Miniprotein binders against Putative (5-formylfuran-3-yl)methyl phosphate synthase. Designs and how they scored, part 10

Target 1, 236 residues: Putative (5-formylfuran-3-yl)methyl phosphate synthase, of Methylorubrum extorquens (Methylobacterium dichloromethanicum) (Methylobacterium extorquens) (q8gek8)
Amino acid sequence: MSDIVSISSARPRLLVSVRGPDEALTALRAGADLIDAKDPERGALGALPPETVRAIVAGVGGRAVTSAVAGDGTGREIAAAIATIAATGVDFIKIAVGGADDAALAEAAAQAPGRVIGVLFAEDDVAEDGPARLAAAGFVGAMIDTRGKSGTTLTSLMAAPQLAAFVAGCRTHGLMSGLAGSLGLGDIPVLARLDPDYLGFRGGLCRASDRRQALDGARVAQAVEAMRAGPRADAA
Key: E = the ipSAE of ESMFold2; O = the ipSAE of OpenDDE; V2 = 0.75 times the mean of E and O plus 0.25 times the DockQ between their complexes.

## First folded at step 3 (miniprotein)

Design C20 (from C4 with W36E F37L Y40E E43R L44F R59E R62E R69E L70Y A77K; at its last look DockQ between E and O 0.02; V2 from the best seeds 0.00; counts 0 for: pae E 21.0 > 1.5, pTM E .744 < .8, off the site)
Fold by OpenDDE base, look of step 3:
Structure C20 (fold): chain B 236 residues (1-236), chain A 81 residues (1-81)
Amino acid sequence: as target 1 above (236 residues)
Amino acid sequence: SDETVQRLTDQINHLMDRAQDLVRSGNPEEATELAELIQELIRFADELSQTGDPEQADELQELIDFATEYLTWLQDKLSKQ
């Protein structure tokens, strides 16, 4: 029985996507809670080589939760991709679930029982039953992200009530929830009020706010502090 | 000593950071030299894990595992350049 540590923390945790051991160490030192192994050059869920993922896992050394993406779910070899990434020792595997039927979802989750996170894109219609379907298939988490990483943030694509409903749906069905999609430091106070388990960042924490640039440890540290500050009461 | 393990950890971390910067900057030859130094430190850590204080053996093994996987990654990067 993998103790799904119910993240009963009254505050969202910081997920940082990294492309190598260097960025993993940078993110970890700056106080990231989850290190997400992802290739920013290969789309929204670009998989890193398994050796790079292993190096990230080893570098983290159990000091933070680890995840890795297994690809964008468009390939015929999703099961093999998940299995390959699962063998790296990451805690969680992220996959795109858009357009998959219930059988395909169940098959995907079965590749790494208790470790698979489904990713939904904000540019797609996020169905209200999404969390329920993912939970029924054996997923342990669900995230919203954006396909596009240029200029369009999660908050520009989805209204706060929709995001709140998604997070509540995840909670109701015992899933970890994550919100991502070109987030910046300025998005933290608003999204933290929705009480997701994770807020996910890449570009907003990189130099020049470019996901292809190096991760900026100072920006990661600023995100950690912003997450700790809690939801700012909007001055009504 | 705890100090020795910490020093090794710091040295390996420093070399890894530098090697990555060198790979990124297009200096694979210098990165290869650092890979060799990391390999030497891994050997030293292994020797210490076998001959040293058993209380430090687990920490040294974690360091060895980390540095070894990093070297595998680094070597792959260097081979493609």
Scores: ipSAE 0.027, ipTM 0.372, lowest interface PAE 4.5, mean pLDDT 85
Fold by ESMFold2, look of step 3:
Structure C20 (fold): chain B 236 residues (1-236), chain A 81 residues (1-81)
Amino acid sequence: as target 1 above (236 residues)
Amino acid sequence: SDETVQRLTDQINHLMDRAQDLVRSGNPEEATELAELIQELIRFADELSQTGDPEQADELQELIDFATEYLTWLQDKLSKQ
């Protein structure tokens, strides 16, 4: 019997970024909790065409929580992108929000009330008050990701106390929290201890650990198993 | 502040609607994830209701009461599956 408090505190959910409906079904069958539509060939936070996002949503058919990247920045172009992605039926819409002022954040979140997640890049000095600002602006969640070039990873850019502070800030302000950034299976025990709501993956779950290669269902299943194993008692 | 109350109301209503769709379509484990978010937003709404003006507090209390009853129902349904 699932206790919502217990599940939220002990075992983050697995988010898998996919580039199309075939990969979405692969991730769904392997046990992914959130299926995220993202274009691995368009930089760190690339949006898929809306028709592809719609195909992913239709293929998932309400059997899993879905999200999609709308892009990065603020202003009229991102506002239109958010509205376009919102119309596809995904549950959550992700945008990168570094550098935006509070008014710009509020305007972006207003495009899809209750559905927008703000992405902060580890390379851009994640501000201590980021969760508070995003919550005040109307975002439903916040996550940290990396730009991913040259093999940089989340844990190489931010120490565990910084990541813990981010997750705690999200909890304090009622935001869903996510950690991502070139993660592999080995990162799960350490990052799960921080109790984020989800951990996000793509490259480490693709063939040859290359985000541009096809998603590997066996690797997704391994990540699901690792999430269920919980923190190891013998970890230092 | 008034915009913040409206957005919080929209956020909670959206998550309740989505959770209901997931339960209806046979996806109760995914509905559990949304229930956790609903609970956190209800706590935030309760804190905001204690510091807002009387009209906002009444509006938020109605939302809190409805969402709490829905969440109780949802948690009971998920526990039986």
Scores: ipSAE 0.000, ipTM 0.158, lowest interface PAE 21.0, mean pLDDT 81
ESMFold2 (binder alone), look of step 3: mean pLDDT 81; pTM 0.754

Design C21 (from C6 with Q56E L59F A66W R69E F70K R73E; at its last look DockQ between E and O 0.06; V2 from the best seeds 0.00; counts 0 for: pae O 9.6 > 1.5, other shape alone 8.362 > 2.5, placed apart)
Fold by ESMFold2, look of step 3:
Structure C21 (fold): chain B 236 residues (1-236), chain A 81 residues (1-81)
Amino acid sequence: as target 1 above (236 residues)
Amino acid sequence: SDETVQRLTDQINHLMDRAQDLVRSGNPEEATRLAELIQFLIEYADWLSQTGDPEEADFLQEYIDWATEKLTELQDALSKQ
């Protein structure tokens, strides 16, 4: 899988969160770069059953990079969740890392070396040293997401300098960087200016812009086109 | 670079024009979203003016002042909808 991964040459890359193998194939056919397994019904970072994650991985068949959420917390419960998700064959495992001390972070990253991405929520006050701490703990990447409560968006919760500093911090420390949080198509050319490695979507690519509705392949294709156009996508 | 600054100011200008059209056509929800994106890009421009090339900083600061005034006008128009 590490020898053949479909990675777009355009930056940023498009991450699409899906709830099952049918949506994974929809996103893949429309050109998504990263297929992320996530349950929109189970809180801000809800894990799908491992059998569903396995079906997503099998359906993608190595044609795109895959990830899955394992949840939040520290200690034995998150360690078991990481191990369970790692066994499905996804390329990356995402966990929420708010408030964890350095030892807990290192223990979590060690469960799947080189495969764990730390999720920081914009509502929880993203610390300036977050990227440095995650890199030192052994994470492969970091991303900012939102809890989605009250329909708030990433750009409404964090100012441009904070997001720019986060992306720069990830780059300085060799981490993959992601930005997400109730994003729509219009956000792509704006956030692309910060040069993250990927932008993450679900609700804005679903019917009626409702994350609980089915993923809309035409909207995914529109997002792919916007990613290829870069910062000037909304200038036309 | 000069091309990077030009593309950023072009983007802000285009979003501003679109938002103003939406206000005139009575579409305040869509215009409000564009105003948020414009504000974000102005904040980014301000950050570039402070951390980037000094020769571009003066131009960016004058542009930021102008764009901030235009955003304020847009937000005032939206508050009447």
Scores: ipSAE 0.209, ipTM 0.645, lowest interface PAE 4.4, mean pLDDT 85
Fold by OpenDDE base, look of step 3:
Structure C21 (fold): chain B 236 residues (1-236), chain A 81 residues (1-81)
Amino acid sequence: as target 1 above (236 residues)
Amino acid sequence: SDETVQRLTDQINHLMDRAQDLVRSGNPEEATRLAELIQFLIEYADWLSQTGDPEEADFLQEYIDWATEKLTELQDALSKQ
């Protein structure tokens, strides 16, 4: 019986960043595919306490993919941070790769084999070899996000061809791809056409579009439907 | 080079024709999605014509190759129905 690899023309999956078990359950019930544990008050990759991450993982209970950020990658203790977050039982660990050399990238990925996602910032020059370097280091995914969350969206920082090249590069190197950066519902049709594995949201799905406010389950559900409608959702 | 961009453009146009044929043959949703993706490849090729960056040309080729695979998979899936 040949496993018909369902070539799911995999519409991008919805990644929702959450700061606690309550928001995790809200996102899950609304149809989020990936629950990303992050502290929105501690920057783009603010780590939650491990106990909070464990509570999120337990609350999700295997009903969705889970991730958590290990920090902003600026410290020498990246390896220890990844290991700490990996022990929470999350499926994936996100880390900023910054200016890390290949040895540092390999060391980072080795802390949780098959589970580490590299995050690149759109405000930084996203190197074209980024996907290749991350893959060679043993990362399983790459994601673009914005460092600033003050209304600068991903689409304002990077052109569609550059984002397309990134997604293609991830695919070529067998990496999962993610796009994020102050995304709103209106960004979904455009970014979904690039066929990333994930589109990532926080602020756009919160009350008053503020990432520090509560997650709005109705907005999460709207994002799910917009992702399901495909790139023509704005033509209706 | 202008020749590289022209070659890539020709590939993209061929993909667009294939995608449009698939739309007409009765799997409009996925074929339409691929056609929309191919439209971005056109925009990418246009941008590449301005920059002339060889690395960007390689990425465009990778995307064309992937789109080609997806169209082939879709065609094969339709032929088995």
Scores: ipSAE 0.011, ipTM 0.240, lowest interface PAE 9.6, mean pLDDT 84
ESMFold2 (binder alone), look of step 3: mean pLDDT 87; pTM 0.849

Design C22 (from C8 with R58E F61L R62E A65S Y68M L72W Q75E D76E; at its last look DockQ between E and O 0.01; V2 from the best seeds 0.00; counts 0 for: pae O 7.9 > 1.5, pTM E .570 < .8, other shape alone 8.473 > 2.5, unsure alone 65.951 < 70, off the site)
Fold by ESMFold2, look of step 3:
Parts: C-alpha cells; sequence; structure tokens
Structure C22 (fold): chain B 236 residues (1-236), chain A 81 residues (1-81)
C-alpha cells in the first residue's frame, strides 16, 4: 500500500509546478507537499509528455503527492488525455473545465475516479455553483488558477469574498481546494487566511521570478518556511 | 518600486475586503486579528512612501488614506458586534 501525504485544510500545502524530474527533485528536497507536472511553455495548463510525467513520478518515489495537467476542455480528446496521464502513476490529474455541462464533467471524472481536479480560471468568472457541480460529477478537487497574462495575479482578478466562498464551497462538498495564479512569496500569508488545502506556484519560485527559467530550490525552501509559519506564529 | 506600491495597495485592499466580509459573516474575532495585520501593512506602506520619489509617494499616500478610512469602518463595525 503506497503512502500518500494527507491533504488538510488546517494549513495550506505547497504545490510546486515543475517541468521535469530534476526540478521535481529540487522541489521535493526543499519540502514541497505536492509536485505538479506542467509545461510552462504551453499556456496556463500545458501538459507534459507522458514519459516526462512518468520520470517525475518515479523520481519522487511516493515521497510526496504528485499531480499532472492533462489539458483543457472535455470530450473524447480530454478523456483520452486523462487516461494517458492516469497511467503514469501520478496521484491527481488536473483539467480545465470551461463551460462543460454536467454530463461532460461526469464523463471526464470517470476516466480516473477519485483523482481528477477541476481547474477554474479567474478570468472566466468562477461560477458560484462550480464546487457543487464538480463534486456531483465525481471530481476530487477544484482549484482556481489564472491564464498567466503578464502582470496579473489571482488577488488582482478575484476579491477576497469570492475566493473565500470558493474555498468554503469546496469544503461543503468534500472537495480539495487549491488557489494559484502568478503567486509569489508575499501572497502566502494573505491567501493562507482563506484556508485552502493548497497554494500553487511556479514563476515566483523560479530564477529571476520567470516561469520559463529553472526552479530555484532556495526560493522553494522559503515558500515552505512561509507555509509552516501560516497566518499566525506558534503559541507562546 | 512602482510594482511594490501597487502590490502593497492590492494586499491592503484584499485584506480589508476580507475583514469586512468576516464581520458580516459572524467572525469578528478573526476580523480583529486581521485589523492588526492591516495596520502593520499601512505602516510599511507609509515607511516606503518616505523613501520614494514625489509622484510615487503621492500615490502611496492616497492608498494609505483610503486604507485608513476602510480600517476605521472595520473597527466601527467590530464595536457593534
Amino acid sequence: as target 1 above (236 residues)
Amino acid sequence: SDETVQRLTELINFLMEYAQWLVRSGNPEEATELADKIQELIEAADELSQTGDPEQAEELLEAISEAMEKLWELEEALSKQ
């Protein structure tokens, strides 16, 4: 039986998006809780080749939770992509769910029962009932991300009550909740107050704060430290 | 530096919106703790305003003034809880 790190709403877990096994080991050694396979050159949800995802999973070796992007949309193409990524052994599979109807959502979730996370983009007006619909369709989690337009961040696109309602909706419906979108170290204490299950990063943890550059292990370690401190220091 | 001022303003406004929502949602204890954090951010922004050039300082002072007004409204709402 494999050992998987429990995901908890007690404090946010750190998700780090990596582009290959070397960065995965960098993130793992620095203490990342979730290691996410994503191609930074292919839009907001760029999928890596399955061989690369397999190498990431093998390199992590069960020492951290893994996820990978399968793509955007629903239908036959995304269903095949989910199945392909599921075969890599990654723990969770992420897809953007756009304007899919409930039947399309259920079909997507059924490709990897209990393992599919639905990504909602802040730019597309996250529907209030999004968590309920994803849960009913069989998703295990939901997250908000951004399309990566230059100079925009999650908090510049969505107000705190909207993000809080999303996290609460996920909790009400038994979904893991994630918040991402051009986040940096300074976002951690702010967003941790909303109590999501995880916060997702790449660019702010890369050299020169550039998502296309190499992941910087020292920056990952700083994010880990910030997550452990949470919104409040230890009791006296 | 302009990006730092924009980021501080964004964070202050985000936390103010959240604190006001906490009050309306029946969570005044957490809102009180957040008010202390907001005050710290306003003080940091004020310190930054004294090291920048005049145009940058004016923008930051306007943001600080607005944040102080919202903080006063939050503290007033907390006193009615």
Scores: ipSAE 0.014, ipTM 0.481, lowest interface PAE 7.6, mean pLDDT 81
Fold by OpenDDE base, look of step 3:
Structure C22 (fold): chain B 236 residues (1-236), chain A 81 residues (1-81)
Amino acid sequence: as target 1 above (236 residues)
Amino acid sequence: SDETVQRLTELINFLMEYAQWLVRSGNPEEATELADKIQELIEAADELSQTGDPEQAEELLEAISEAMEKLWELEEALSKQ
């Protein structure tokens, strides 16, 4: 029985997507719990070069959890992409599951046992059985993100009951849950009430709120504090 | 040895932290040069982790030491501004 570290912390953890070692250290110093290696220019799950991911892992030095995206590919390319990113030493590998069948999901998860996180997009119909299917395939986490990055937030695409059902489904099946999708600081009090394991940020924590701009350490610190304040911060 | 790789990783992390400090201090060119050097060190450390070659370990330690010296020179130059 693998001790799945039940990250049942009474508060969500901060995931920050970074494009290099510089941003990784900025996020880490500001109090990010998970450093997510991702190319913001290559879509929602744009993979960085393996060497850049290794540099991020080294820079974090075990001081936070690390993840990296393996891309948004489908079919046989998923397995190879996961294997490539798994070799970088990241704790977790994120992959778009898309329309993959159960066999393809199982093959994907088998490339890095205990390390693969499935990403579902809010623009797609998020099936209620998604967490169950990912768990059955051997995934250890599931995240919702957005494909589009132009002004469409997660909260504009999915209703709170749907997000709550997703998080509850992940919990029921022993998956880590994550919510992301052009989130800003203002989304934290709302989404934290759903009790996900992670809230994921990029653009909302960058200069000018642009994901292609530099990560702003002060905004990361503000996100950390907002998550620490919990769902009661809006009642004062 | 695993201990050597661990030590090298610690030193690389140290260099990366300082490269970031240089960027914050308004020296982006010097920081870029150092970042490139750190990338080379990471690649060499990865290779070392696979081969376990003691000669590569020594070369990597020398390269780290050179990068640290350069970093300290830059820090001193900045502290005098």
Scores: ipSAE 0.017, ipTM 0.270, lowest interface PAE 7.9, mean pLDDT 82
ESMFold2 (binder alone), look of step 3: mean pLDDT 66; pTM 0.467

Design Hb1a (from Hb1 with A64E; at its last look DockQ between E and O 0.03; V2 from the best seeds 0.00; counts 0 for: pae E 13.7 > 1.5, pTM E .772 < .8, off the site)
Fold by OpenDDE base, look of step 3:
Structure Hb1a (fold): chain B 236 residues (1-236), chain A 80 residues (1-80)
Amino acid sequence: as target 1 above (236 residues)
Amino acid sequence: SQTVTIRVTGDSPELLDFIAEYVHWMAEKLGATVEVKRDGNTLEIRVTGLSEDTAQELAELIKELARFLGVTVEYRIEDK
């Protein structure tokens, strides 16, 4: 019986992508629940060097959940990437599953049992069976993100019913769910209603809303407060 | 038995150390013997005592690892 860590949190948790130990500490101090090691200059799932990931893990020191991206890939590339990142001591490894077949997915998940999260892109027509396939392969989570970062948000690419179906599918199959894709503070009330386990941010929490700029601790704190406020009851 | 020789070139000492550790770990799992030589920005790793099939599998894995890490890796497989 795999201990399904039922994160019964009445609210989504805040995932913040960071590119180094400095940003990791900024995010942690501001109240981020999950510190996600990612290179924003290397695409949607750009991997940091393993030594940088290790430094992030050490800096967090078990005070928050950690993850790191292992990039995009197929077949043996996915397995090798996961194995490399798993050795850094992060809690979870995020990988773009792309067009991997069931055998490749199973091999990928086997590199770090109980630690692998599959990432699906909103631009790639997220299949309804996505959560089921990832669960069957041994993944412990699934996340939607956007491949492009040039102003296209998750909510512009996917309708609320599709996102709700994804989150429900994850829950049905015992997966953690995450939603990301150029999110801003204004997206929190809408997406929180879908009850994902995590909402993921980078650019929206940076200076000038630019993912390449420094993480702004004040904006992270604002996101934490917005997540706590829950879905604003639309005063109908 | 087969010998896989791996040459890694990189400007990050930490990355070279990581690669050495990873290959060592994999070789141990395979029941193989590992020798590591470091010269400046070059790491040479020799893995001995492999079957032909296992040697090829290891070489392929290292190639994918190198691509993932964005480092230059050369390898050769030799009869021993």
Scores: ipSAE 0.000, ipTM 0.218, lowest interface PAE 11.3, mean pLDDT 85
Fold by ESMFold2, look of step 3:
Structure Hb1a (fold): chain B 236 residues (1-236), chain A 80 residues (1-80)
Amino acid sequence: as target 1 above (236 residues)
Amino acid sequence: SQTVTIRVTGDSPELLDFIAEYVHWMAEKLGATVEVKRDGNTLEIRVTGLSEDTAQELAELIKELARFLGVTVEYRIEDK
């Protein structure tokens, strides 16, 4: 099985969304901490086929933490999707949690105990008690993302106090916290101050800052540099 | 044990090198032996020491990789 290895003790960690094993190796070589299997051009959540996720996991070979989107929905459909993605060997499985009730959330988390991360979309008005509900249901993490419409970014939809409250809620309830949503390199200094466990990127790290273009290793390396350049107690 | 022989044809030497690296790293994790030969635009990879299930999974992973990279792939599995 995959061992989780941290290249740096710095927080937040860099999550990079990749479409296949070629991009996964590019991100690894540039220093990404988490490799996320996702293609924003595939459906509402960008879920990749299981065989592609397996190829990504194999290419990463335990050298970084891996995750994949299982899809959206509730009930039997999402349970089957979680089980399918769990079988690929990824470390964490992401699902959109939308308006699912507590029982549905608990059923979803139980499909892959200790491995499920709930995705809340900024466009849906993130509830203040979202972290508490996800923790009670058995999730190991929560993140905020955007649906990726043109001109819509995390910071345009949610003010810093809202994001800080989300991160604090995750911390209080023992959840890994993530912030994503059309982020660029310039967002790193501001969002890192909120102390999330990771920041998630794709479009800003692609050629021409276009999520449909190939991942650019030089841009990934710039993001790694920016994540490590912030104020840290152990920098002095 | 089984042997998987894969032939990949592509227009980019860099893509062929990437595929060879991918298979080499996978073979290491599977405890398998890999031999790689390159002839112009064609890469020939021979992976030995695989179980039946692992050989089938490797073939599917290579097929998916080739699809994403836009290269043609041929493979065969033999029980030697």
Scores: ipSAE 0.000, ipTM 0.226, lowest interface PAE 13.7, mean pLDDT 80
ESMFold2 (binder alone), look of step 3: mean pLDDT 79; pTM 0.713

Design Hb1b (from Hb1 with L61R A64E; at its last look DockQ between E and O 0.09; V2 from the best seeds 0.00; counts 0 for: pae E 13.3 > 1.5, pTM E .790 < .8, off the site)
Fold by ESMFold2, look of step 3:
Structure Hb1b (fold): chain B 236 residues (1-236), chain A 80 residues (1-80)
Amino acid sequence: as target 1 above (236 residues)
Amino acid sequence: SQTVTIRVTGDSPELLDFIAEYVHWMAEKLGATVEVKRDGNTLEIRVTGLSEDTAQELAERIKELARFLGVTVEYRIEDK
């Protein structure tokens, strides 16, 4: 795509998680705003090999914003993973932040200043002060995701007021906000009203709605159209 | 402390709004204050209260984002 279109009353961008450069090109051709490198077969927040992330970044060629998962955990292992992923040229690095104290959060954010996004899992009871803690630690953004267990979706785990409070908390503390978690096209109208900075997808945009199957460019294009329609889903 | 002055030119009002929001987030994470003025197709952004290290970080990130978004960016770094 040659232009980025902002929706005037809501500003969600479309994040699409991809597992390689071929899927990255599929998502780009369909109009995705953010290309996220994530291994759908390595847990809820699985990292791709650094060379695969580099290939995605190169294939995107500056035509979309990029992010990549570094992993889950704290301490030296996650710090090394952040540094490794940061070196691939990706714009943002995502890590799961469960269980970390404030010092551990700050150390993680310091590995790639201004580029680290904290992922909070809906299954783990997202604290309403989570955005404040991540901002104080130096994160650039926060998002809610799901672990992908059977029948588990973002909207089944968190009510709209809880999600609205999260987005508002991110805005109050200057964080980029994201909502993800087994989302489908039908979730876009409701979640866009919350004004997150992005909505994240993979499984609902894959064949058979199965995140382990290939990304379906037609479904990505449908999500792009739904995102451009804005909070009034029937604007067409 | 340092001030980074950024001029962004583009034909899409929506794209300029996105850039202004993104710069605001980046500047706040770097502990800086941002002032934005819009004149037609041009954003003038002044980011104040940066260290030498954070001014460099901001400049590099804005340059990469501008390249990604296909907008023209000019910037200057000044001592306060």
Scores: ipSAE 0.000, ipTM 0.176, lowest interface PAE 13.3, mean pLDDT 80
Fold by OpenDDE base, look of step 3:
Order: sequence, then C-alpha cells, then structure tokens
Structure Hb1b (fold): chain B 236 residues (1-236), chain A 80 residues (1-80)
Amino acid sequence: as target 1 above (236 residues)
Amino acid sequence: SQTVTIRVTGDSPELLDFIAEYVHWMAEKLGATVEVKRDGNTLEIRVTGLSEDTAQELAERIKELARFLGVTVEYRIEDK
C-alpha cells in the first residue's frame, strides 16, 4: 500500500530549544516542528550531556525532527564535538563554525554526513560566501543566531536585506536556512517574509521571557499559530 | 524481512542528495541495505533487511523529515 504523505506547505518551521525530555514533550505537544536539545546555561550553543540528548530523542520518538547543539566553541574542536552528539541519534547537529578553515569544516561535516548545520553569529561579520563555504564542506544547513542573550535580538543586529541575502544564499546552495536570536512572537511576521526554512526560539517562549525559566507550552502554541498565519504586511 | 521504498520528488538536486544521505544514515543505524535510483527530479530509495518495527520507524522518521523540509514523499512497506 502506497502512502502518499502530503506535507504542510506552511513556512517557516518552528524550532524550539529544550533542555530536557520534559520540555521536549511540552514543545512537541504544542506543535513544534523541530526539537532542539540545548543547554541555555552554557552559552549560545551549549551542549547538553549526551545522556540527556538521548533521553530527549527517545521521548520525541520520531514524532518530530530532533537536533542538538554540539557546542559553542571557536570551531577548533568541532569534529569531535559533532561525533559525540551524532551518536545520540538526533537527526541534526548544530555547531558554531566561526574561525574554522575549509579543511576543518569538511572534517566536521564528515562526522555526520547529511546531518550537520553550521551556525553563524549575527555579532560577527556574516560573510556573503558563508552558505557557499558550508555547502562545499558538506553541511546541510546554516543558521544565524545571536552570541549574546542579553536582550539583543537578531533584528537589532542585522538588517532585513542582509538576512534575506543569507536565506537566498542558503537556497541557492541547497542548504536549509534558519534564523534565531532572542526572538519573540512579535518577530515572526517580519522574519517569515524572508522565507527561512525555520525560526528558532528559546527565551521568547519561556516563562517571563527568560531562557533559564521553564518552557511555556501556551507560548509555543502561540508561536505555532503565528507561523501558520504567514507574513503580515508591515503596517505602513 | 521488510522492504521500504521511498519516492521523493523535488526540484533541488541538493535537497535530493541530502535526503539520500539521511536515509543512508538511518539505514546504517538500523543494519539495513540501501539502494538509490535517481531519475531527473525523482529519487527512489529502497531499504531492505528491516523488521516490521524498524520499517515503521524508518517510515515515521522519513515522514517527519519530509514535513520539516516541506517536500512530498511516497513510501511503501512490503514483505520481502
């Protein structure tokens, strides 16, 4: 029997960063498309212990796509970090790639073929050739995030044309594109117009808008609905 | 044993390559064998040597991946 699986054309997808199986289930039940295992206390891409990541993967049970961050390092030890997280069974591995040369990028991507997403920080100069370099190295996605979580949002650091160029570059080179960086619900209509593959959230979906607090399932559900509503015209 | 046949249609060669690589990774994890055929914008993948449970698992993972990527997939599970 052939099952035709028609997928929702709703773009972008909702990525929610979670720190444990409990938050993973909360995000999943609320309709998150991608469950991202991350330690919010260990920087922008803080890795959870592998056992915690495995517990998240098991809890999700194939009901959503999973990812995990491999670390927020300077790119020098990215291959070993990726290998460690890849063994947890997550679908995708996110890693900061800042400062890595092309050989290091290729080695990193080779640890988990078809599964590695490179992260660039908005506080850094995002090179126009970033997507091309990551694609050439064997990465399957690229994401922009913010290094600092002190309330500086992505949209305060990068202009819409720069973000649009990044998304277009990813598309041109066959990469999945993601945008994150202290996003709130109010950022969704603006960023959705850029047509990234996913928008990433943590703090904006937590209680008191604090990434260190518990994930709020109701806020996740609101994000899901906002993503489905599509881009809103800027009130001129 | 079970065989899972997956058909993906897409206009991005890079996306099709990614899906093929992902399925290879999943199949390796499951101890299965993979055959890939590409014809234009269509990718057909056969995964053989699966149990009933692992075949279903693979199918679920591919559905979720397809949903995330925004692509349409067809799959079939057969006794072989």
Scores: ipSAE 0.082, ipTM 0.558, lowest interface PAE 2.4, mean pLDDT 86
ESMFold2 (binder alone), look of step 3: mean pLDDT 80; pTM 0.728

